# VHH binders against Inositol oxygenase (Miox), part 4

Target 1, 258 residues: Inositol oxygenase (Miox), of Mus musculus (Mouse) (q9qxn5)
Amino acid sequence: FRNYTSGPLLDRVFTTYKLMHTHQTVDFVSRKRIQYGSFSYKKMTIMEAVGMLDDLVDESDPDVDFPNSFHAFQTAEGIRKAHPDKDWFHLVGLLHDLGKIMALWGEPQWAVVGDTFPVGCRPQASVVFCDSTFQDNPDLQDPRYSTELGMYQPHCGLENVLMSWGHDEYLYQMMKFNKFSLPSEAFYMIRFHSFYPWHTGGDYRQLCSQQDLDMLPWVQEFNKFDLYTKCPDLPDVESLRPYYQGLIDKYCPGTLSW

## First folded at step 1 (VHH)

Design q3 (framework vhh_7aqx_2)
Fold by ESMFold2-Fast, scan of step 1:
Structure q3 (fold): chain B 258 residues (1-258), chain A 124 residues (1-124)
Amino acid sequence: as target 1 above (258 residues)
Amino acid sequence: QVQLQESGGGLVQAGGSLRLSCTTSGFTFSDYAFSWFRQAPGEEREFVGAISSSGGSTDYADSVKGRFTISRDNAKNTFYLQMNSLKTEDTAVYYCAADLYGSSWYEPSEYDYWGQGTQVTVSS
């Protein structure tokens, strides 16, 4: 459960979503896919990228009170405990938020963090702050993009949907570019883990293919571990490094293009 | 303990039919995707067919499309491979496999649990 009704971060969270829902248009997302698609911003290892997460504040999360890299290790360790034989799934926990490093390259938070949604069609009710944050989005005045299906065909599949630009889509494209040796479930979880209106809210069924319905339980399972905790027990990151370095060496070794 | 148990294998003449069953225990059946793999003598284990955890998606190796059908019965914790128009090249040990919420059907390493295998021999 995520609290958006009250809390010390509410004003910041609302402002981030108001900016996101105002500026994430079909045109904006199309330009961002071109901007990042060459993966020429930085060359670094996975562990170097994990370290960079600590320089970031996630303005869309109302309950975060510790370093982002620790969340990555907590998520990975939670998965490891529940699914000890699926080592690739442990690694997905470590990787899932690495796309947030775009914020260090000058990307505004509303184009990096937070819940994602399909652009090019009318937002559905479970999109966070839906009733109060889309009024200034120009796509909602465009007849191509203001209907339930918008620019999409019924049951076209999420693979054919243009999602709002953020760390999900960026990291998915980066992993594909660098030829990560992970199973298709891993790529799907990374791409759609922030699509809360779908996997938690039950919306956007009209865009889903049978493949999306089959993948939904995987995204929901991952989401159990991706929620921030108020628990003060942080993992001993240094003791975990050899294990996760072994997984990195197996699935996504060396210096990668970001 | 989790168990997968194949049945229905045996000797059949070319052009004949067999139905393989895989009975399962020790886990929540509805949470698992299921597949059949086969291994001929001297060859690697290859994908035959799969069914998603929801039951709404199936896929098959090109060599068996139109001849084999995979299905599942959640009430019986059992899934099946109906094999029609059998050919001598279908001769192999057939293994059933289960993968939690699985969608990566083609790689043996993706599967959590395996049966012990059942021999299918197709004579000319």
Scores: ipSAE 0.000, ipTM 0.268, lowest interface PAE 14.0, mean pLDDT 86

Design q4 (framework vhh_7aqx_2)
Fold by ESMFold2-Fast, scan of step 1:
Order: sequence, then structure tokens, then C-alpha cells
Structure q4 (fold): chain B 258 residues (1-258), chain A 123 residues (1-123)
Amino acid sequence: as target 1 above (258 residues)
Amino acid sequence: QVQLQESGGGLVQAGGSLRLSCTTSGFTFDDYAFSWFRQAPGEEREFVGAISWSGGSTDYADSVKGRFTISRDNAKNTFYLQMNSLKTEDTAVYYCAAEEYLGYTDSSAYDYWGQGTQVTVSS
């Protein structure tokens, strides 16, 4: 029988997080890192990957009447206006959702989208639906993973933390494998932009190194532009292609391994 | 086990209309996005249309936009393809497909498929 809801959030959002919080275990994330870690699914350029975003039909915009790639260009253009001198940051806006192409290779939504969190330790209070979605996660019954620090040492650094599997972690690993020539700020933005419990909720400080604290303002700055708003004056994507192709040629040229 | 079953195919005159149905079982219908694909003889399977798990978004191949409408009825565990202004070029076997939450235009992304139903549009 279907549950009725009158809350501020759709009942289906809860269902997605229940699946995510049930199945994102240390073992699951470790297996996904191995599965994707050879980057042998596809050989293609960044612009070809941007085009593949248009092959996704996503409920994140209930009035989808434009290609999904438009969000990538809108985010990039918003950053460009605010930070004209930081061309690498413009490119981050174009790249940030490319990891969602995993959905085209058979990954379910709960393993591609949504807020991320550290696996291998007890979830903290700001994790979405924290008190009602983790009951069936076997890691919370494992003494190795059910304490505040879990498997981690105090202040070990986010680079040593196993994050739930999604487009953030996949794209970060892909960029490192292909040796993108972007600054550390860019890699933090890509890897942690969906880590809302940290950059917005203020949780997980006990896992953070000084580098993580120094990078936090940059991830927060990126987050300002990731809010998707419908614009009647959609950017002329074709007029923008030469500019972004120039950035791609500078930072991540040619045919890449995905 | 997940099962999808198409119905409503058949022979129709050019300019006519036809409604395809896909009835599903073995999973929580409300959690799935649904798509229609078609395959003409000797050609590869091509995308026709998709509807999101929430029903809030739909997408269509350029060749069918304005003529075909995809919809879902969660109470009946069934989704539909309403085909209007049919052309001889629409002749194909039509397949329904399902995947958790996200619809895809890439057929290789789907693990759950129906058996197919023949649609023949005569001049």
C-alpha cells in the first residue's frame, strides 16, 4: 500500500536516500572503486561526454524542455561572470556533473546522484534523513564502522576517507587517472560538491586535515553556482563551444579514458 | 523477478492512432523510470520516449515529438505510449524498458525489457 505524505519533501526523495543509505557500505564502495578504477568503459573527449548528459532523463527538473548539458553550460557561465580571471574554475562548472554518465552504464540512481557521506563510520546528524534511513545498513551493526571515527584516525584528512559512491567520487578518480592539469581547488570541488553534511552542515570536522579546512571556502563558493535555476534566456551553447573547447585543450585535452 | 509485457500493437493505416501499454510486476513501480524503444528490420534499437519515476519529466526522440505521448498509471503498474499521426516510417517492433529512477536514451543502460510488440503502419 502506498504511504501518503504532506511534508516539504517528496516521498520519493526519501525512498532514494533509504536505498542509498541501506546499500552504501564499505564493501560496496570498495567494489565500485575496483569496477571503475581501470577506466575502460569508454574512450571519448570532454565534449562527447557533455553530449552524453543529454541521454539522461532525470526528475531533478520536472519541466525538462531543454538538453541536460545546458545545466553544465549555465553553471560554467555563472562562475565565469563571478570569477573571470579563474578560467580553471569556469571549466569546473562544465565538468562537475559528468560522472552522472555512470547511469548510462547501468548504475541505479542511488549510486550516481544525491548527497554523499563517509562510509566506515557512524553517520552524523546533518546527513539527509539520518535518523530514519540507515536501519538496514549492515555496517551500522559492525563495531569497526559504528563509532564516531569508525575505521578512521582523528584528523586523517578527507583524502583518506572512503566516500559513498556517486558521480563526485567517480569523476574525481577519472580526472586523476587522466592527469588533468587542474589546481587542488578544482579537485576538491569535484570530489566534495555533494558532501553537504561537511560543507553546509558543519559535520565530520574530526576527519578533516588542515588542507581540508583551507579548501572548505572554495567548495562553498562553487556550491553557490550549482543551484540550478531556469532561465528564459538560455545561453547560446553553440557560441560558447569555442571558449570551453579552449579550456578543455588547456586542462584535459584529447581522448580520455572513462 | 521483474517482468514487462507490451500490448496494443497491430496494423494501422497511415494518419491513424494506436496506444501501447506496458504492464509490469516484480518491483516497486513508483521507483522506476520507463522508456519505449523501437527496432525496424535490419536496424539497431532506437529510443522513442521516456518518463521519469516521479512522472514530472518526459523526453522524446525528435522524429516523434508532437505525435507521441508517454504516460504512467501507478495505480495499475502500467505505462503507455499514445501514438498519433502515424507514418509508414513508424513501422517497427516496440519494446518497453524500465530502470530505477532515471530514464536513458541509451538502450544498453536498461536491464529490464519487454518481449516487444509489432506495429505496422500501412499506406
Scores: ipSAE 0.000, ipTM 0.124, lowest interface PAE 18.1, mean pLDDT 84

Design q5 (framework vhh_7aqx_2)
Fold by ESMFold2-Fast, scan of step 1:
Structure q5 (fold): chain B 258 residues (1-258), chain A 121 residues (1-121)
Amino acid sequence: as target 1 above (258 residues)
Amino acid sequence: QVQLQESGGGLVQAGGSLRLSCTTSGFTFSRYAFSWFRQAPGEEREFVGAISGSGGKTDYADSVKGRFTISRDNAKNTFYLQMNSLKTEDTAVYYCAAHPLYKGTYPYDYWGQGTQVTVSS
């Protein structure tokens, strides 16, 4: 099917994943964890960070034509409608893409956006473009990293897995550093929402602990809103600000370290 | 089940106009980008035009720029190809395609069955 991947929009997405799958190595991810781990790039509030999303272009999603902050509010409002009693979950919707702000500090798109995967082991079949994008990744020539388990022990738990570097892992680490008072379900949603080979593809079960299996339904529930939130109109962001400011004040108040 | 159904094809004289429609079902229309392709007898299938999920961005093959316009109607789950100043070289079977959000799944396209456009001189 020669038209399967042809077309201007599909080619852009493929290029991003080819770069990602070529350059995301154990060494790369380890360096990025050190680079960002002191959270000294900027001090700002959550609402300031939400505003900065409007200066970003997500090249892994060619479908985004309106301000990114509006998507954050749309996702949050979709969750609020479905789960009115879980205010922490509404906030997760607002927060989920804030790690994309790394692009404003010079990170390339392939190190910020898109589906994530474990580095340090052989990519599994449901990793996007798996058959055609990993050929130039040097870790696949390293016997430490080219087997099913790679550097990992069976059932080690996703908390012990090095995920490819992107907005998921960065935001998770930032939230932990700043002592966000959210439940463990929220941290799993943020950390693994782009780990589609796991929560949608059913892969990487050999790395999962019982805790990961227990958290899977929560990540899947969040994913429904991230992928399938339908809203033809732009949200009235100004009318929503007081509600979400209240949640911010409850769970992650004040000026934070990014 | 996902379905894409083309309509609006037919016979038209050179210099005329046709409007093709692609009606979709079985998925959330607003989460897809759409395109049109065509295949003339004895030729390979070629790109004609594309529209982003919001409708804010469009792209066209050089051979149709200024003559064809792609658009979408989210309320009707339908997208269109307005073809003006038709040439005999535009004679082909026209296919509509839907491109899912490229997040969370292996990228693949949904295709219609095609609709014949014949331009006579």
Scores: ipSAE 0.000, ipTM 0.204, lowest interface PAE 12.5, mean pLDDT 84

Design q6 (framework vhh_7aqx_2)
Fold by ESMFold2-Fast, scan of step 1:
Structure q6 (fold): chain B 258 residues (1-258), chain A 124 residues (1-124)
Amino acid sequence: as target 1 above (258 residues)
Amino acid sequence: QVQLQESGGGLVQAGGSLRLSCTTSGFTFSSYAFSWFRQAPGEEREFVGAITWSGGSTDYADSVKGRFTISRDNAKNTFYLQMNSLKTEDTAVYYCATDRSIYYSTRADEYDYWGQGTQVTVSS
């Protein structure tokens, strides 16, 4: 469950969403898809990308007691425990936040992290800070984009919806470009795991197809797994590497284009 | 369907040794962490020790460190508590536990699956 507390953390989170909701327009997202669509920023393996997540941790922050890569392994191991027979799902847990490496390439946090929403139509009530963060977004003054459906047809399917740019959409496109051999459920969960207004808030049902109704339980299952477990024991990352390397070799081997 | 069964308890003199076993069924043993708890008469259940799913890490309560050792045998779906240099204050009913997690908790109220318990009595 997503909850925001008052104080400096709330101020930081609000500022990020205000910037996101101001600048994520149809034009912005379309430009980012073109910018990243050649996947020419870096050549590296999945394990190298997992290591890069640690560069996002503020080492001086007293509220952060372990690296981001540990959280990736915690999520993967939580899924492995609940779904031991679905090895592809274990890998989804390890992969899901790898798109955050865009922040190391100069992307601002509001174009990398946080809850996603459809651009090109009027934001719905469960979008975080909806009432106080969209007033400066120019798309809301455009009649093509300021109605409930905006540029979309009823029940067009989320596959045909232009989502705000962030780690979800980037990683989804990267996985498709590199021809990962994961099932369709894996790609779907990666693409929409941050779409909290839909899978948790119950909004945007008018954009959903039958495929989206069928996939909703998978996204909800994935979102049960938190970065923190109820147990204080940290994962023995080095002992886990051979297992996850085996899954990487099976589903997304070698040096990949990012 | 998940079942845990302790064995190996009994009466022993102070300074002696016992080995407890916990045999499990109804789930994939190798995927989960396991813990031992104990309960003395009139007391709450307290943490004794734990072993992670990989067997690569173990943890112990300060009162038993250096005297007790946890191990696991995935082929037998069994994990063990080797108890050395036993003291009279180690007298308790010993319980094995899991919540089907790769991680352990030191809190008894976080566990859903328990054995029936085995009595350990240490005489002076």
Scores: ipSAE 0.000, ipTM 0.103, lowest interface PAE 19.7, mean pLDDT 84

Design q7 (framework vhh_7aqx_2)
Fold by ESMFold2-Fast, scan of step 1:
Structure q7 (fold): chain B 258 residues (1-258), chain A 121 residues (1-121)
Amino acid sequence: as target 1 above (258 residues)
Amino acid sequence: QVQLQESGGGLVQAGGSLRLSCTTSGRTFSTYAFSWFRQAPGEEREFVGAISRSGGSTDYADSVKGRFTISRDNAKNTFYLQMNSLKTEDTAVYYCAASPTYFGLSDYDYWGQGTQVTVSS
């Protein structure tokens, strides 16, 4: 049934996930948390970071011909239309991919973009390319990390799970370090929006706590808006800047540590 | 978790056009990337075109580039294959497919039942 010719975009996406699934180990993720945990790479405002997204190509997402900042505003505006009374949620849409800025600081794409998964335990079936990309990961040869629970306790909660390193975890930690005044739902959505094996695939329930069950609908709601439509009416980004600057001033003002 | 249903197939003369639709059920349309495949009698199933989750990227088989266009309408839970300048070699059963990733290779890929396209003359 899978006797079909792959395109060049498939080859690029597969290569990114093969590299990710080969190199994302417990040790790698632990080292990256230390490397970025001082937030000393750059000092800049949120709007400066949004502008820097346009200098970046996401190799796990084959959307290569459209400015990434426009996607951020489109996502934010979609949320604003559906949830006009939740201004913090509008801001989540603008912020969600800012962690991708790590690629401009020399991080390889497989350590920045793409779907996330728990390290330290056996990958579950809904992890993208699961059957063909983990063969060279040394953690799968380690008895501590090669079982269903691996290093984790049953129902330990996703807050206690070591997720593969990427823009989700980096941005979550950056927001906490800079003391963003957003509700807990915002931090949770940012941290787990790329955890597709869980929120879409239904896997990893054995690691989930009651908090994770309560938060799942929020992550699923956010995911509805992570859309780029080939609409002839592109967002007028300049007309939107004053509104989003107001939200930035409210929740995460001034020059931040990245 | 998603079901796919094709429509829009039929008989058309060479040089003509057809638009295929694939409609999904439920509230998960926006979380999937979509692809079209086709299978001619006595041949293996081949890739035709794909559209990413965001809709910002499309990819096509060399045999259809410049003639076919894939698009999606998230408000209608539907994605399309616009087929122009049809050739007799385009005669096949066309299948739509969904993946949580752009080109999923997992067991969670979903497929429609197929719709027949016949190009005469």
Scores: ipSAE 0.000, ipTM 0.220, lowest interface PAE 15.0, mean pLDDT 83

Design q8 (framework vhh_7aqx_2)
Fold by ESMFold2-Fast, scan of step 1:
Formats: structure tokens, sequence, C-alpha cells
Structure q8 (fold): chain B 258 residues (1-258), chain A 123 residues (1-123)
């Protein structure tokens, strides 16, 4: 079943995860939280950040048919159709990938994109490429970090877990710093939408609090739209701008610190 | 009752075209990325092409770039490989495969495989 020659997609995606799983350590994540925690890289509005997405090349998606900003509007419109009464949820669709702008500031792909996982404990089986990408991670030789719970207490809650550094955690911290007036469901969706080992793989239950279990269905609901099939007609972004500007003005107005 | 079933294979002359289909059942189609692999007699299984779960990203082996196109139809729970300008070297059994982590191509995460369909290209 796995006796085949590698292809360009396999080579690029595998290389990204090998680098990620080698270099995402407790020390690395702690350092990145400090590096970005002053949010002094840029001052800009949400719509300006959405525009910057079009300058990104996502090496995990090497052959894309339309600009990245259009995916943000497509995701938001899909949510709007399914949940017309939850305008905060529409905005989550527009916001969810904005943390990827770190790549434009010199972050390598393995510190920006891809599935996330808890650092500081042994990786669980549903972590992508788990059996072939962690061998060179120094934390797995450290007795503090190489057991099932590692540095964590049972059921400590995902709020108390150090997740691998990427666009999820960065954007979550950015939203908290800028005091976005969104419900807890929105913050869970942003922070954990790439945590596929948890919300899709069923792993890491031993780290979860009751709040995490209560929020799981909301993250799974968001994931349906993040996995949305490409529309044959691209969204009319210009006609949608006034609606989404209204939501931005309501929940995260003005010039923000990134 | 998970099933992947290939169709559309057969005999074709060099320079011709074939469209392979992989019809799926027993899982949520939109949550999966899909790939095509092929295996010629006496050779190892070779990657041909892949499409992400969103349908926004595709990738191809260098030997088929510009000739083959992968696509998906979520409404029909089916994905396709359009093969144009076929060469005798394209003769192989073609397999469809599905991965739950569709945004990430991962051979360790292949959840389901089809049985294979024969494609024979004659000179």
Amino acid sequence: as target 1 above (258 residues)
Amino acid sequence: QVQLQESGGGLVQAGGSLRLSCTTSGFTFSNYAFSWFRQAPGEEREFVGAISWSGDSTDYADSVKGRFTISRDNAKNTFYLQMNSLKTEDTAVYYCAAQKLGWTYNPEEFDYWGQGTQVTVSS
C-alpha cells in the first residue's frame, strides 16, 4: 500500500511536517510566544490583513485556483448561509487564516501552516506523519516531555496546553491582545481549527476539560466550512465588503496591533 | 460499509483519452482528500495525482503534468482522473485512494484504497 514513488505534493508536505516535528519544542514555542507577544510587527485593519493573504504561497497547497482572500470570503459566506443568525460566526470564517501573514515576516512554513499538536508531551497516533517525523525532536529524549501526559496534569484543559506554534495560536493571541469582542466559541474555533488530532482524530482526550468537550462540536462545525469544496463561481468580494466591514466594526474595529 | 470503486479503464490507442472515476460510499466525502496511483507490471506503485478536500489544490507527478487532470464532485461522491495524450508508458493498473487528513498528503494516513482498474495504451 505504501510501496510507491514520492510525488511533488508528498515531498513538499512531508518536508514541512518533518521540519515542524523536529523543531517545535517547548523552548521554541515559548520563545515564539515572547517574540510575537508584544504585537509590534505591523499596525493594520482586518481588511488590510485580508488583502495580505493574496501575497502568500502555501506550500501545503501548491496548485491553487484563486487568491487566498477569496477562500476567506468563501468560508465566511458558507457559514453565513448555514448560520444566518450568528454574525460573529460569519466573521470567524473571514478571520481564520489571517495568522498566516507571519510567513510574509520571515517565518518558515513549518512555523505557520499545517496541523497543530501539543508540545511538552508524547505525540499521539493521529498526529500527521507521527511515526516518521519526530525522531530528531530533542523533547522526546527529555523525561519531562516524553510521557503521555508529559508536563501536563490529567484534564488540565486545552487553555493550559502549549500548542505547536502556527497561525492558530498566533491569531488567537493577537485577538486576545486587541480585545476582540467575540464569544468563547469563536476563540476556540480560531485557536484549535488546525488541531486535527483532537477534533477529528479523537486524541488528547486526557488533556481536555469539560469546557473543551462542550466546545468540540463548535470546532467540528467550523471545520465543515474550512473543508468547503471550491465554488465554480468566485465570490464577488467587492459586493461583500460592506457586510463584513460592518462585522469588523462591531467585533474588532479600527487599526489593530499584529 | 466503506467502498472505493474505480471505473473508466480499458484499451486506448496512443494519443487518445480516458476518464477514470472513483465512486465512494460509507464516509463523508467532503472530509477527504483523494489521490490516484498506478502500478505497471513488475514495477512499484507510483503516485499520479492528488486533490485536496477543498478541491482548491492539486498536484501531479512530473510524468503526467499537462496531460492529466484530477477533479472531484462532492454532490456525486465521486472523483476523477482525466487522462489526455496517453502514451504506452501510461499502461498500468490505476488505484484511487482516500485520506482523512485531506489538507495534508500522508501515506501513513491512507484510510481507503480501491481495487484498481486496468489502463492499456497500445501503439
Scores: ipSAE 0.000, ipTM 0.115, lowest interface PAE 18.4, mean pLDDT 83

Design q9 (framework vhh_7aqx_2)
Fold by ESMFold2-Fast, scan of step 1:
Structure q9 (fold): chain B 258 residues (1-258), chain A 121 residues (1-121)
Amino acid sequence: as target 1 above (258 residues)
Amino acid sequence: QVQLQESGGGLVQAGGSLRLSCTTSGFTFSSYYFSWFRQAPGEEREFVGAISSSGGSTDYADSVKGRFTISRDNAKNTFYLQMNSLKTEDTAVYYCAARFGSPYVSKYDYWGQGTQVTVSS
């Protein structure tokens, strides 16, 4: 694997994480949960939301600048090929990044995109750019939040952990609010798919419950498609629409509250 | 390509013991939640016991709790049901089953063909 040593993409990614790691505090995340928790920003269908992704470039992504809707369909199709009998899992691939639409409502990208981490405790080593991006975070000067467990009890469960605010938690709460008829694994994968320090880095095990240990293989399986299906190859999106519309009609139909 | 194969069934006297094995191939064993089910003639298939992908959680039907123990051996791609203090009511075909990751989905991805356990009085 190559060190990311060149180009404007690396500089952009670093800047996004420096801003994220500086400003994501317990207070900030708590306020964002309240701000977005009424789901009153827009009423629209899933396919309308997929279309809105094309208005954004993910500044935390070092790969390629391309329409985000292509990534959604590529991820869904990768899952469909590997898990043809799990149609709900195909839909998870299409849905996973829809929370990124917050950036179109004036939310800064450091509060929308990128890898997530627990606020309220000391960041662990596998958090991206950990050694060079947290120096200005005021929570690291607070004795309540600067230890390994911080504000949390050992093995409290990730459901009881305050994660940095981004598209993961927002979309999870949105799906719950609109009563999506997906299985619990779908909700869990959406909620934690960007928690790379845990599912890939192996950190934060001290916060995990038995549920988290049991769910880890699902998040790791999803991660294969999220990481390895990013390419400039163009999916035939129009030919795929009828299939995915059928899944939307089955699991999350009609006009939804965002 | 995916296979689940039960072994260890047979005839045993009431009060005796049997150990069932389920040997698997064609998938990543450590990522799967494993369960045992049984079905007696003329009855519905019922849950017997389960073990999580991490091995940290086990669950049992009330009828077998304290008598049966489920375990897994990731190095052998095999999981087991140790059945002690067998009763005539335990007579059934026993099936092993696997699902990916979570206990919360009702559908199992893979099933064995079943192995007969007969407990005589």
Scores: ipSAE 0.000, ipTM 0.153, lowest interface PAE 16.7, mean pLDDT 85

Design r1 (framework vhh_4orz_3)
Fold by ESMFold2-Fast, scan of step 1:
Order: sequence, then C-alpha cells, then structure tokens
Structure r1 (fold): chain B 258 residues (1-258), chain A 117 residues (1-117)
Amino acid sequence: as target 1 above (258 residues)
Amino acid sequence: EVQLVESGGGLVQAGGSLRLFCAASGFTFSSYAMAWLRQAPGKRREWVALITSGGSTDYADSVKDRFTISRDNAKNTVSLQMNSLKPEDTAIYFCAARPYGWSKDYWGQGTQVTVSS
C-alpha cells in the first residue's frame, strides 16, 4: 500500500512533480542540454559513479528504503536471471540511474528524478498528477507549445522530441559522448525508461515513429525489472563487483567524462 | 539553414576585457537559449555561459562574476562581455544553439581569444 491520498510521503512526491511540471519548459530543457553537453563536471569510472548514488535520496520515489547503489545491482541481477544471454542488458540495469548524480552537482531534484514527459506540447492525461501540476508552467500560455503536437510534426520520432530534463536524457547523452559500445536498444532504454506516460500510459503516439514502435517492447521489458526488483534485502555488492567490472571493461572502460 | 557567426576575439593582456558577438540566423532566435562555449588547445569544448529565451543567465564557476552574457532579440545577437581576463581564458570561443537534439549546424566557427602573461 502506497500513501496516495495524504501524508508526508505523498506531499513530498507531489511537491517534486509540481515543481517539475511548473519549471520544465522548452527553454529550461534547451539550457540544460547546453550546460551538460560538454561533459566537464567530473572524470570518473562507472563504479565510482555507482558509489556516488548512495549520497542521494530520490524524492520522487516513496517506496525506496535502502541505498540507491543497491537498487542498481538489484535491477542488474534481475535482468541477468531473466536474460542470461544478453550481458549488455545486465549492464543497462546497473547504469540506468547513474544520471541521478546531477543532484550532487547542484541540480534540484525536480530536474533529475521522476517520470519524464515531452516539453513543447500539451501534457497528456497519463502524465503523473497532470490535472493539478501544470497550471503555472509558462509554456502552456504559449500557443506554440499548448496544442497536442505543439512544436512537433506528427510522427517525428521520440529522437526528435525534447523530453523534460532528468537522469534519462543526461545519461543517454553521456553514454553517447563517451562512445559506449552498447547496442541501440541499450541507449534507447536508458533514454526513455522514465517516460511512463508513453510506455505504460499509452500516450504520445502522435509523436512516435516506426523506430519507437519497434523499441517499445524493449523499454517495457526493462521497466519490469526497474519496478519489481526493489526489495529490502540488500545484495552482496562486493561479490558482484568482479562480474560487473568485466561488463564495464567490455562496454564502457576506464575513466569517463561526466 | 542555421548560421552562427562569432566576432570580437583577439589578443589581450591579463586583466583586460573583450566583448564577443554572435549573429544568428535561420531559426526563431527569440524562442531558444543561447550559449558560449570555449575550447583550449588540446582540450575538449566546455560551456562558459548561457542565456535563456526569457533572459535568465547561468555561468561556469571558472568565469562567474567576470563574464556577462546578454542577448538582443531584435538583432538576433548574443554577446559575451569578458572582464578581468586570465591566461587560462585563452581558447577559441563558440556560439551555440541546440534547441532540438545535437547538430553541428547550430555551432559557429569560433573566434580566437588569446590572453598574454
């Protein structure tokens, strides 16, 4: 049972989304893509970044009661059991939340965590708290951004959509900048794993291309492990490190630019 | 097509000032954030300053309180006022706009800034 109607956990989650939906504008997202696009904030390995996750509390998630790095290992191990033949997919589980380290560099949590949505067009009904959190967003008063398509062409493809700024888009751009040797499915899952209004809610089909239809099953498969491998039992992280270090060495070795 | 043309670079002594200009065309300038980035010899490009469509500004820690970014929507220009210049500010300075994905067409050719001493 999650507290959906009242109480401090709901108040915290609602406040994060109210701030997100108020301040995530076309202008804000464009600014953040420029700010982070040089990847000059830190040089570190993947395992160092995994360690940094423990310094962060995810204010958008009321259900987590253990270190964030352990969720990364739990997600990775869940995928490993279901897809033992796809070692790159195991690594996606470990990597998926690393973009959250932006919160340690001064980003407010509403610009880091939580469900994402397209900016530059009218929010659709399955966006979390949609009916009560967008009233103060200035883009909704702009006729360029307040229609169903907004600034976009029909079926333009999600690759051409400005998503709200958060750990998804940041990590995707970081992985591309550092030339991770992962398949297209891995980059796509990282980029859109928090786009719940689309892959779970069924909204935003008017923005989707054939590539998005083809990739949807991969995002949905990943989502099973992101949601359902959160548990209070802590993994033995030290026993898992050699396996995941081997995957890191294969796909994204050494010191990376963040 | 999108064009960004930088100007105003040059050689200046430490402690001096320069003002860079960027003329933009081929897109709805007033609707997008604009930025200045720089690339020192042998280094990767790093962001320096940005200004939103609404006029709010952000700066990299290395240039905070020394550089000021501004824009003129009527002329489709963005400017960077650089004060108290240091030898470490020596770089090629680029005007950038990335309103939609990542595109090199949204980057200028750059203008060289050299700070002596």
Scores: ipSAE 0.000, ipTM 0.210, lowest interface PAE 14.0, mean pLDDT 84

Design r10 (framework vhh_4orz_3)
Fold by ESMFold2-Fast, scan of step 1:
Structure r10 (fold): chain B 258 residues (1-258), chain A 120 residues (1-120)
Amino acid sequence: as target 1 above (258 residues)
Amino acid sequence: EVQLVESGGGLVQAGGSLRLFCAASGSTFSSYAMAWLRQAPGKRREWVALITSGGSTDYADSVKDRFTISRDNAKNTVSLQMNSLKPEDTAIYFCAAKWTYSTGLYRDYWGQGTQVTVSS
């Protein structure tokens, strides 16, 4: 669980989550999935997208010490050290935040960054600022969406859950659209890496299938590197580019549709 | 389950207008978000317009102020009014029903498309 109750940027982080929890409705998420689902915004390579990460500030992150592209390489290198035999997992580390480029296309930060949660059902206790940020969300006044299960069946599986719109779901859909040749664990980790209320908070078990229970250890393993790979020793990004270009060429080559 | 059938396509001269219709059958129509997408010759499918179950609308920049999407829940239809048509609007237009709750699961549903040709 991330601690957002301390630090000099608390007001900015709280404001981002208040806006997110107010405006992320079933209607909003449905609209965004349609808007972005044709992948017609830009044609560019993975390395071009990595470069674009440095043009944005993540307003949900209380730690602004490093450029976003450096975090991508640091996460990838951390995974590489721990899992040297799983080159596809190294690439997941580089890719995981690329969906944040939506912010450069006019998307508000609360619809791009931060912890995700299921829309269409009552928010559970481990959702960040849960007790003080949902009062103005109109779905909580709708009897279809204001119960523990809301619009979902028990144990329906996270693949059938409508998650709040952000870089996780966008990147997952983008990767599937462009036919990335990664294993199912890679797609799953990217899709749910910001679902902290579930993988860290232990909530939303009533929505999970056996597949989700089997995949949880993979998401938790990835989270170790995403959450804790902020090191004072900065990577020599230019020396790393040939290695990661080789992985890109193997799993997601050329000019892609975003 | 939902089935979608598009109609209203045809040949029109630049500057003209067409109205496309999408008829839905099956599950409760009013709970669906509805969209129009198009695929031009030699190009990928792209989003054009959408209307949510709550009535919110959005349009791609290329068609903004020229196209209007509307829905009639009593008739289970979605319409796309296309004005000031340009040759670059030539495409097959697809109706899609997106992410509606019917059984605790939701799916993308697509129609077969209707051809729109705009002559210069």
Scores: ipSAE 0.005, ipTM 0.430, lowest interface PAE 11.3, mean pLDDT 85

